# VH-VL binders against o04291r164to392, part 3

Target 1, 229 residues: o04291r164to392
Amino acid sequence: DANNPAGLLSIAEEALAEFLSKATGTAVDWVQMIGMKPGPDSIGIVAISRNCSGIAARACGLVSLEPMKVAEILKDRPSWLRDCRSVDTLSVIPAGNGGTIELIYTQMYAPTTLAAARDFWTLRYSTCLEDGSYVVCERSLTSATGGPTGPPSSNFVRAEMKPSGFLIRPCDGGGSILHIVDHVDLDAWSVPEVMRPLYESSKILAQKMTVAALRHVRQIAQETSGEVQ

## First folded at step 1 (VH-VL)

Design i02 (framework fv_ivicentamab_arm2)
Fold by ESMFold2-Fast, scan of step 1:
Structure i02 (fold): chain C 229 residues (1-229), chain A 119 residues (1-119), chain B 110 residues (1-110)
Amino acid sequence: as target 1 above (229 residues)
Amino acid sequence: EVQLVESGGGLVQPGGSLRLSCAASGFTFSSYYMNWVRQAPGKGLEWVSIIYSGGSTDYASWAKGRFTISRDNSKNTLYLQMNSLRAEDTAVYYCAREGYSYGYWFDYWGQGTLVTVSS
Amino acid sequence: AYDMTQSPSTLSASVGDRVTITCQASQSISSYLAWYQQKPGKAPKLLIHKASTLASGVPSRFKGSGSGTEFTLTISSLQPDDFATYYCQQGYSSSDVDNTFGGGTKVEIK
């Protein structure tokens, strides 16, 4: 239940476990983009899921910034996500384990004139793992988990985000290795034909978000290169 | 209706500088990736630079260090600052909007503005 | 580096002909290839993106196909309005590239 602190932490920990399984596990069947290599000058590895509910995209790349700095940059979603209209942090809750839980409302611009703009009600969980890795994971809150009561905002279609986010691991040579997962789920078979453009646009958004996040962090790292911390 | 209108082209001497502008209308400018593409007289299309909605940028290898792409979302305007210009930079420069899809592709183009680098 | 090689550089055709243009990438670009049409004195116009997806308002006689490193644009029944120069463009990477476009194919009246 998202209505009490213990319920929020339970949802956050479950989201973290599922996100980590997607980011580093082998249970999800990923179709890797051919030609992308994990070298110093590569964009990283980008893959699209072919064996999951909805549409998922995953990327991995090297970044010349420490994990905490990468997390700080990526948490400012409007700075790098082209389709983000607004992000409202509804509440900020200490998790009691050094982590932070945020309840967030996000509005996206419409992808085309024929597709409705999207909005999200999510829980975002930020914490440091025992190995020094930093994680920021996020998932939608539904009516079953104590999410919003009443209809979406006018002219918006409520979208669902399955566990998604960023895993930022420190590198032995300095900097970080960044793992990104974007996962959205719309039941295509129960969705009326008029909403299919929104479902198709979800694939496009997941791919664009994944690439945009990686490129933005690398650009900031490049701009600060040559200066001592 | 989506419209992109370039301006700022003209004659400039080698080693000089020039700033191009592209005025956008008919869409939410701040949410789109924007590009500059050029075409030398009688030659093919050549990609110059991209600016993402969040402000990060990429450049063709030959453009790095000399050209700077920027945007002003409050004015719905894209810019290209060109420094240390050479005769081989003579071209029509097009402003192009990136399509709403994974990958890079240009769904709308401006009419172009001619830059001539000559003594 | 993702070099794009386009062929032929020029071709002569008559109204009603079937025209085929080929584009080859030096490395796999999956399906991230677009085709553009440019008429003399005009800006380019998008025809196809993601190898085979027609842009809005583009006639069905234009067809794109291919994936990986080999792509084709086919015009099944050439119309007077189709005499133009065509360009392919890789949409897979913008990092560390010299040019994303192919060299172009000029389709002229026989």
Scores: ipSAE 0.000, ipTM 0.427, lowest interface PAE 16.1, mean pLDDT 78

Design i03 (framework fv_ivicentamab_arm2)
Fold by ESMFold2-Fast, scan of step 1:
Structure i03 (fold): chain C 229 residues (1-229), chain A 119 residues (1-119), chain B 110 residues (1-110)
Amino acid sequence: as target 1 above (229 residues)
Amino acid sequence: EVQLVESGGGLVQPGGSLRLSCAASGFTVSSYYMNWVRQAPGKGLEWVSIIYSGGDTDYASWAKGRFTISRDNSKNTLYLQMNSLRAEDTAVYYCARGWDYLSPTFDYWGQGTLVTVSS
Amino acid sequence: AYDMTQSPSTLSASVGDRVTITCQASQSISTWLAWYQQKPGKAPKLLIHKASSLESGVPSRFKGSGSGTEFTLTISSLQPDDFATYYCQQYYSYSGSPYTFGGGTKVEIK
């Protein structure tokens, strides 16, 4: 909780390490998403992982905006994600390294008619790395890690976000390379068939978040710099 | 009910060609990962080829350049075109379905069709 | 490079015995391993996926375990219907590396 800043920073740094291994490493196998066609506004590479718990989606692309500006845009999730019903910042904690830890509660609309709406209790860690990169990393908190106790709100299923977020690396001469990871843990293959719609919801949500983030940032970059896709 | 029925197997001479078919019912092949797996008499299982739901394909290293996997969505049928056949290609060829990246790769199998490459 | 090695290649057992089959991967495949049962003249049947998840309709005496490079299939009390050949299969890599099966383990009557 907010009364344990050292514990939250420890969780934030562990989440950042795991997120970076997903965003830039080869520890996780990424497979091009099958059946997903690039649209006229499609950018970067969209892939999903098979060697993680649950579902992870990854994308990357070039953006003609500086890292801090990209982060500012993407942290405003409702501006680019239509399925985001509400985002409440419950607490803001300085990390002591110039970074910020936020405790966030998010409600999402149901992604399909077969699944309940989802909510998330997360820690979001935003910080500059030594190479000038900016990172925004987010993960779910449980009662064991200082998150909520008790059940989710009526009509919501509490979802679990594994380390996810944005790594924004500066390019020489201006602009950024944006790496996105959205990772939701729901092992449908170990649950009864009646619960399988929850798996499809997670897959659709991860895909929507990744694609929407890229499209939005590219649109803002184009408006700012006159960049052609 | 899901069914896969292979056909097109038979006797062919070395260097010859053969086309196998796999007729699917109870589901749509374009929505799944479709595979060919073979088994030489008295030997183990060996993966041959996959066509992904999006239409991309992959092959075992020994099959590249000789075998081509394809599908006809209007007929709901999977194919394997086999060229430059060798005695070592003698096997029962199975058609097998995978769901997606979190599904088991082979949740339904056909009964197989025997290909014999001999003079 | 995901070679799969099964041991033993042949196993003689009696009804009621506990049977253990081991599968080793040359590199880590996380939990992306399936087990199949094949009876003479028939197509293989999926028993277990994701190393330990039992397929619907498969008897509870079948149990899979393991992660990384070492995996085990256990049959806690062998039944007459269980005399068959068993295969492990990795499905960790879809790009640049083919799906690979173990060499099989034939469970035969003592």
Scores: ipSAE 0.006, ipTM 0.433, lowest interface PAE 12.9, mean pLDDT 78

Design i04 (framework fv_ivicentamab_arm2)
Fold by ESMFold2-Fast, scan of step 1:
Structure i04 (fold): chain C 229 residues (1-229), chain A 119 residues (1-119), chain B 110 residues (1-110)
Amino acid sequence: as target 1 above (229 residues)
Amino acid sequence: EVQLVESGGGLVQPGGSLRLSCAASGFTFSDYYMNWVRQAPGKGLEWVSIISSGGSTDYASWAKGRFTISRDNSKNTLYLQMNSLRAEDTAVYYCARVLEYGDYAMDVWGQGTLVTVSS
Amino acid sequence: AYDMTQSPSTLSASVGDRVTITCQASQSISSWLAWYQQKPGKAPKLLIHDASSLESGVPSRFKGSGSGTEFTLTISSLQPDDFATYYCQQGYSYSNVDNAFGGGTKVEIK
């Protein structure tokens, strides 16, 4: 129930549990993407899910920044996600466990020019885990949660974000291992029949989002280490 | 044959208004994001505004409040309403089609229409 | 803001020369950069998108490279048809942007 602080924390903790099972577990059937060339921007693993609703992608990579710094960078979504039009933080709530809950409204440009733009009403939960890892986990609030979700903005179709986000784990010797999960349902049935397969199976969009996040953080890490000189 | 044809340019006095049109043919106009780009005589390219297939818009910071991009999908036409025109708005205005997938590069351009704002 | 700086502003070259043009973003734009060619009195023509993806019909002597903040366009063995002005454009974001294009590079015959 998203009508009070205890209900919001419950939703946040459920989202975190599901996100962690996607990011590090084997509950989801992930298909590895092959053919990636090694290099400075190499990604450990990029995988796409075939057995879930919507489009899901998972990626993992090393970054030469500490977990909190990585989280700060990635929370500014418009700075690295090309398809993000606007992000409005509607409310910021302390979770009582040292974490933070944010209620966010996001507008996205369409994944292709063949379909209408999407908007999201989400809860984003940021917290530090006992092992020094930092997590930023986000999921949609729907009418079923009793949340403050309104109708879609004019000319937008309401999409649903399933538990998604970033798990940032500290590395021995410095830096972090960044785990990324992107899982969205773009409401394929709002478009003409011929366009629906592109909406339901836009694996390229999901892959580009996870790659964009990792590339952006690595670029800032390189700039930061260069400025030490 | 994929084409974009601009019209509506001309001479206008400072403080005046002008509406540019861009007629699209040879492709499904309603499926594409569209841009307006301008170029002052002897100067470089300057992005003006974008409109998505669903009607969401964005503008260069200097264009906000003065210029309005819009589209009429039933007529396959893109528009740019320009208000409170200044001498520095003198330029050739191009409409351009944004690529379907990948970056926001522009693969089809019109011939341009000249807007002259004189004092 | 994603400001684009292009260099040089002008260069003089002879047919057969190797020409390089650079484009620098003030912040990372990943691989989302395009290159355009413009001849006097004509609209720009897209040459390359996504930093290195050559458009259909564009000669193989044109090559794009780079990622993050530094990008290059290379023309190997310059041809008479290549004397033009070249522009880079960030295709990364149109939010809070003053200009998506670099300042341009005019390639002139020596």
Scores: ipSAE 0.006, ipTM 0.438, lowest interface PAE 13.1, mean pLDDT 80

Design i05 (framework fv_ivicentamab_arm2)
Fold by ESMFold2-Fast, scan of step 1:
Structure i05 (fold): chain C 229 residues (1-229), chain A 120 residues (1-120), chain B 110 residues (1-110)
Amino acid sequence: as target 1 above (229 residues)
Amino acid sequence: EVQLVESGGGLVQPGGSLRLSCAASGFTVSSNYMNWVRQAPGKGLEWVSIIYTGGSTDYASWAKGRFTISRDNSKNTLYLQMNSLRAEDTAVYYCAKDIRFLEWSGFDYWGQGTLVTVSS
Amino acid sequence: AYDMTQSPSTLSASVGDRVTITCQASQSIGSWLAWYQQKPGKAPKLLIHKASSLESGVPSRFKGSGSGTEFTLTISSLQPDDFATYYCQQYDSYSRPLYTFGGGTKVEIK
């Protein structure tokens, strides 16, 4: 029954639960990326997943904006994700609890000229949690999940986004702790054999969204106040 | 090239049953919302049933309990099982592909139709 | 149940005429309405979805407008290929039944 508003809310809530377990839990085995150091541009912990389908990365960091403002900035994906070619919000559905469900079609530039560009057909769920945290989580809708059929994509290879997104928790002194998870399956077996190791364990792909999101939010925070370094 | 071809129509007596088939080519039935629509001779279009990508189904109120929509993914074919047929069920039956995104819809491809005549 | 009423049921026109067909919903359906063209002995063809969005390959002389309960299909300069029966269809996700067609408007030669 995933093809009506009640079914989509069910998918959204399952995606939220899975996303939270990745963002703050130990449900997935994480390996810390080498080369991370404390400093003004510190991303906190950046890790890639072992024993999962596709490529998963998570990061966390402090930002000098309240959770609602961070969520609003990050929902405008083209403003901070350079490799995002286009984003179309095809449908907006109230979740009945103040939350919002969106059906989104995204096109990405290819990671290299030797691989096809990827596109995504996703459900994005935005809501406020009981502790004042905001969450924006997103996952692909596929025929296997029983969700609505997305737009045709004849020039792209349809990729799958596993539960991914942003958990933005308020800090006692003001500002927020931003948790980011990026978990995608780009269909590595559809690329030339010599490139499969890059897709299967690439640090570049693992860090792409998490680094861009955190950097952009910090830049806007600094532009707003001009006081935080 | 997308094509839908209906078959299985014919003359049947009141109270009888028929199974209509809709063979699809150029796309995958299981990846799309699929509909049956009928049209009585000289009358307008009337929606009959839908099967969702996930396999759930909905029906017009008058069809519920008598008609069953289904698909066979291995044959890329949509079906409509019609039981307890009445004279009022006499119509051309069309299958239609639906580009549905919850709030968005459009029956973008239709079959040629198959005539069902319910008469003594 | 949602009722869809089209008017007129039959319309006589000449090539070059402006033709307007109306569709009334018994309750608000937002913009969730499609228009179809059907020629004798043929299956319907999708012209417009979401009240005003023209399907690829459909001539620009076809225009849909309206929202809520009142909708119109306008053919700005009728061509010989346009003599057909036209149907509106609501597809509001909250409606039951999920789809409802109007009774149709036959556009015939005067």
Scores: ipSAE 0.000, ipTM 0.410, lowest interface PAE 18.3, mean pLDDT 80

Design i06 (framework fv_ivicentamab_arm2)
Fold by ESMFold2-Fast, scan of step 1:
Structure i06 (fold): chain C 229 residues (1-229), chain A 120 residues (1-120), chain B 110 residues (1-110)
Amino acid sequence: as target 1 above (229 residues)
Amino acid sequence: EVQLVESGGGLVQPGGSLRLSCAASGFTFSSNYMNWVRQAPGKGLEWVSIIYSGGTTDYASWAKGRFTISRDNSKNTLYLQMNSLRAEDTAVYYCARHSYDYVSGYLDYWGQGTLVTVSS
Amino acid sequence: AYDMTQSPSTLSASVGDRVTITCQASQSISDWLAWYQQKPGKAPKLLIHKASSLESGVPSRFKGSGSGTEFTLTISSLQPDDFATYYCQQGYTSSDIDNAFGGGTKVEIK
């Protein structure tokens, strides 16, 4: 129940467990995206779920930045995700365990003019694990969880984010291994039939967030290296 | 430098209504949980209601259906709408903030209070 | 349902005395308990949060201790400014708020 800080922490910890299962576990069957290129220009591995509700993708890549710095960069979603129109942080709550809980309202741009843009009400949980890994995981709050609501938004359809986010593990010798999960339900049945496959199960939509995140953090790493030298 | 100033208290007849206001300054009001706490003359502290930064609310069991907490973040103001007032609602009503750096339930700053007297 | 029981309801003491106030929760609230001081005619002031963490500006003679269901507030050497009513409050849940505060302990001069 999202009606009090103890309930929010409970939801956050449940989201973390489900996110870690998707990011590093074997419970979900992941299929590598067709058309990925190997070689020095490869940004990482991207895969989509075989049979999950909604659209689910995960990715993994190496980044020459420390875990906390990667997390700081990726938490500023509008800076790297072009489809993100706006992010409004409704509240920031210390979790009491060194972690942070944020209640966030996000608006996305529509992929086409034939369907309304999507918005999300989410809880985002950021915490450090015992091994020095940093986690940023996020999930929708719905009326079933008693989540806070934001202002009315004309021309938007409420979407649901299933546990998603970033696991950032430190590498021996410096840098990080970044694991990403993006799992959303965009309410495909609210769009015209001709556009429904795009919202129901689209490799184009599935890869957007994961690819954008990997490319952006690598770009920042390269810029940081250039300034030092 | 955090300041909470309550207003709207006064004498009201049983069955009447009253709206309390709390003007907040010195902090980012929109980011904080806010509470109403009351204290009857010579009695202890009694929690009335909470409103989260995102707008979620909760109430003491005796306040449900009679009292409504709300906020206007553009005016940095907290409200308590009180309906169907009873003699036992006579109390000083305090506006209180949860600390920005702490989990809920800790009331780090309190207003001066506003007295509500329910009497014929 | 979390009931907060505070004892004693009144306590008579002299300057320099060691004063101990007890607060008991009907169910475990971990360390999520706060202590408040209220002087006559004034609003309450937060003294301690998370059972034992002193707020800025609170004298070190105030000590909070305990976890789970039993908590204490100790004033090691009572000063004239310490004659007041003290309240405990559970911060563990806001869904059951009817009994969030203890009944209070009035510390008065002997």
Scores: ipSAE 0.005, ipTM 0.445, lowest interface PAE 12.5, mean pLDDT 80

Design i07 (framework fv_ivicentamab_arm2)
Fold by ESMFold2-Fast, scan of step 1:
Structure i07 (fold): chain C 229 residues (1-229), chain A 121 residues (1-121), chain B 110 residues (1-110)
Amino acid sequence: as target 1 above (229 residues)
Amino acid sequence: EVQLVESGGGLVQPGGSLRLSCAASGFTVSDNYMNWVRQAPGKGLEWVSIIYSGGYTDYASWAKGRFTISRDNSKNTLYLQMNSLRAEDTAVYYCARGGPYSSGFYGMDVWGQGTLVTVSS
Amino acid sequence: AYDMTQSPSTLSASVGDRVTITCQASQSISNWLAWYQQKPGKAPKLLIHKASSLESGVPSRFKGSGSGTEFTLTISSLQPDDFATYYCQQYNSYPEGSWTFGGGTKVEIK
């Protein structure tokens, strides 16, 4: 039930459990993307595409910033994701366990002129884990969870975000290990038939968010280090 | 306190172009989604276009390709560029505020007085 | 685009009468419907949003109801200031878009 704080926390904790299984689990079959050659400081990116569950991608990399700073940067999604048109925070709710729950409306630009842009109604849950890691996990609110809070915008197609987000672990040597999961269902059937395979299986779409996030935080880390020196 | 004032209407020949302006006071255009709505003489209201706080635009099917909605945040002003005008575009054009984008969609709560566009020889 | 059909197109009433205006959408729009009042030579005024939520400053004699495809605006005791044209408008854009107005209902003196 999305209509009260206890119900929202229940949804948030469920999303966190699923997110963690994607971010660090070994039960999920991930396929290495062609052209991604991880070095010591580089990302490994793995993506899967599922007709019934949308497109999923995950990445992992080292960042010379502490976990809370990484989270702060990445929560400002329009600053680093070109395809993100706008993000509006509708509600901010303390979770009662030191965490924060946000209800968010997001609009994305269309990836092609032949397809409608996508919008999302999501719950975003930010909290500290017992091991000192910080997590920002986000998922769509659907009719099964009390429905979205508001109408779809004109000429947008409502998309569904499966549990996605950032797990940020502190490193012993300073900085953080950043785990990223992006898992979305863009409703491929709303796209003209000729373009539908690109939405269902696009490796470019799957990589876009994870690569952009990691590049952006590394850029800021480099600028911060240059400023201090 | 909050108000919208349209200007730029007038007589224009078929096939011509015209740009309408809508000056906002008491609130910021870029914090809201903004609309253009028209009304032909003696007829009903017809939605024309919208611009959202983040800059995304949408149009009525008949307006797409001919009309362009835009804004200038530094002047707190909304615009409608109308090209390839036809006799059936003759109408009073209203600008209207749809509300703060972050607060959701609650209808059009603030309207301008309207500006008359006449397309005739 | 959605078809929004208002009925009647005109109605005649006396002060104190109960007036009912109907708006029908060609597809379900849930409760994403607004009602507007327009007097001759004036801009429209928002009365009701989300089918039944009364705008601040609008008299309680105005009531909106309905969901899905059929909606009603009721004026429980018509006042002289209520003689006007009324419009419904859908703002549920998925899947096809367009923020469509109904054709209007003119409430005139009997």
Scores: ipSAE 0.006, ipTM 0.431, lowest interface PAE 14.4, mean pLDDT 78

Design i08 (framework fv_ivicentamab_arm2)
Fold by ESMFold2-Fast, scan of step 1:
Structure i08 (fold): chain C 229 residues (1-229), chain A 119 residues (1-119), chain B 110 residues (1-110)
Amino acid sequence: as target 1 above (229 residues)
Amino acid sequence: EVQLVESGGGLVQPGGSLRLSCAASGFTVSTNYMNWVRQAPGKGLEWVSIIYSGGSTDYASWAKGRFTISRDNSKNTLYLQMNSLRAEDTAVYYCARLPQFGEYYFDYWGQGTLVTVSS
Amino acid sequence: AYDMTQSPSTLSASVGDRVTITCQASQSISSYLAWYQQKPGKAPKLLIHKASSLESGVPSRFKGSGSGTEFTLTISSLQPDDFATYYCQQYGSSYSDTYTFGGGTKVEIK
């Protein structure tokens, strides 16, 4: 139930538990992308899912920025994800535990002109964990959760974001260890048959968000390295 | 006072189905993280499934596709639907609660219900 | 996948003895480990969480220690009520989806 603050907090905590299981756990079988190796040109470790519904990817990397700074950068999704057309924050609610819950409407650009662009109605939960880690996790609000349905749109197909987001752990050497999960269901059956593999299980679409996020954060860290510590 | 009481165990033939119940009192299952944990005779503890406060579920890899965890808020009761049962599923099944998100240890346990699968 | 290895599987002891049970994780779980006591025919009972935090009502003779991959449960002066099987359980963030238990240690009267 997304109709009241207690219900939203319940959904937020459930999303956090599921996100953490994907980000660092073994609930999902991950296949490491071939050619991803440590080095100066490496953007971190990226893996795609073998056994989930929809499209899922996760990534992990070191970033020379503090956890809160990483979170701030990544929450501004349109600034680093080129496929993101717009993000509207509909509501901001204190969670009562020091965390923040946001209700967000997002529109994406379509990968092809043969299918409609996707949009999302989501809850995004930002909080600090006991170990000093910071988490930003997000999931779709659906009719099953009593969430906002949004107005009918002639140009968009509603997609579902499964628990996804960022786990940012403080690193002993300064900076952070960033874990990323992107898990979406783009409604492959609403597209022409020839395009369904792209929307159902594409390796290219699976890693778009994780790769973009990690590259962007590392680029900003590099630009500020002389001014921070 | 928190109490969990399991029921529904019994003798089942291989390939059969069985539904376990766990009646809760002293707290509300719909606002908590509820689990099933099993123990084969003379063996150790093995986690089976969780239902999160919002209703999402997760399962041990060997339980996926055969077992379904659910709850009924009006009855304050947790369920485990077990299908395609095998001899190796013979165990005492416990329902158990996590205290809250992030605290993935079990603070309250029921007394268990025995499921025997034999040909 | 990873393993939780508990040792010994059984030990015999007398009332008043100091008993030590060990639990090893195949990978670091920081301090996210719980200990349970199970008496014959009964459900497990939580003794300790976060490696060393004693639960309310648990006697002070029970002590948990360790971090990373190696953990111990110590009973400083064994009482008749302590003859039971003890289990460790990991719940580190990276493994929360499994809740892996150790194989158990049965503490028997000598």
Scores: ipSAE 0.005, ipTM 0.422, lowest interface PAE 15.8, mean pLDDT 80

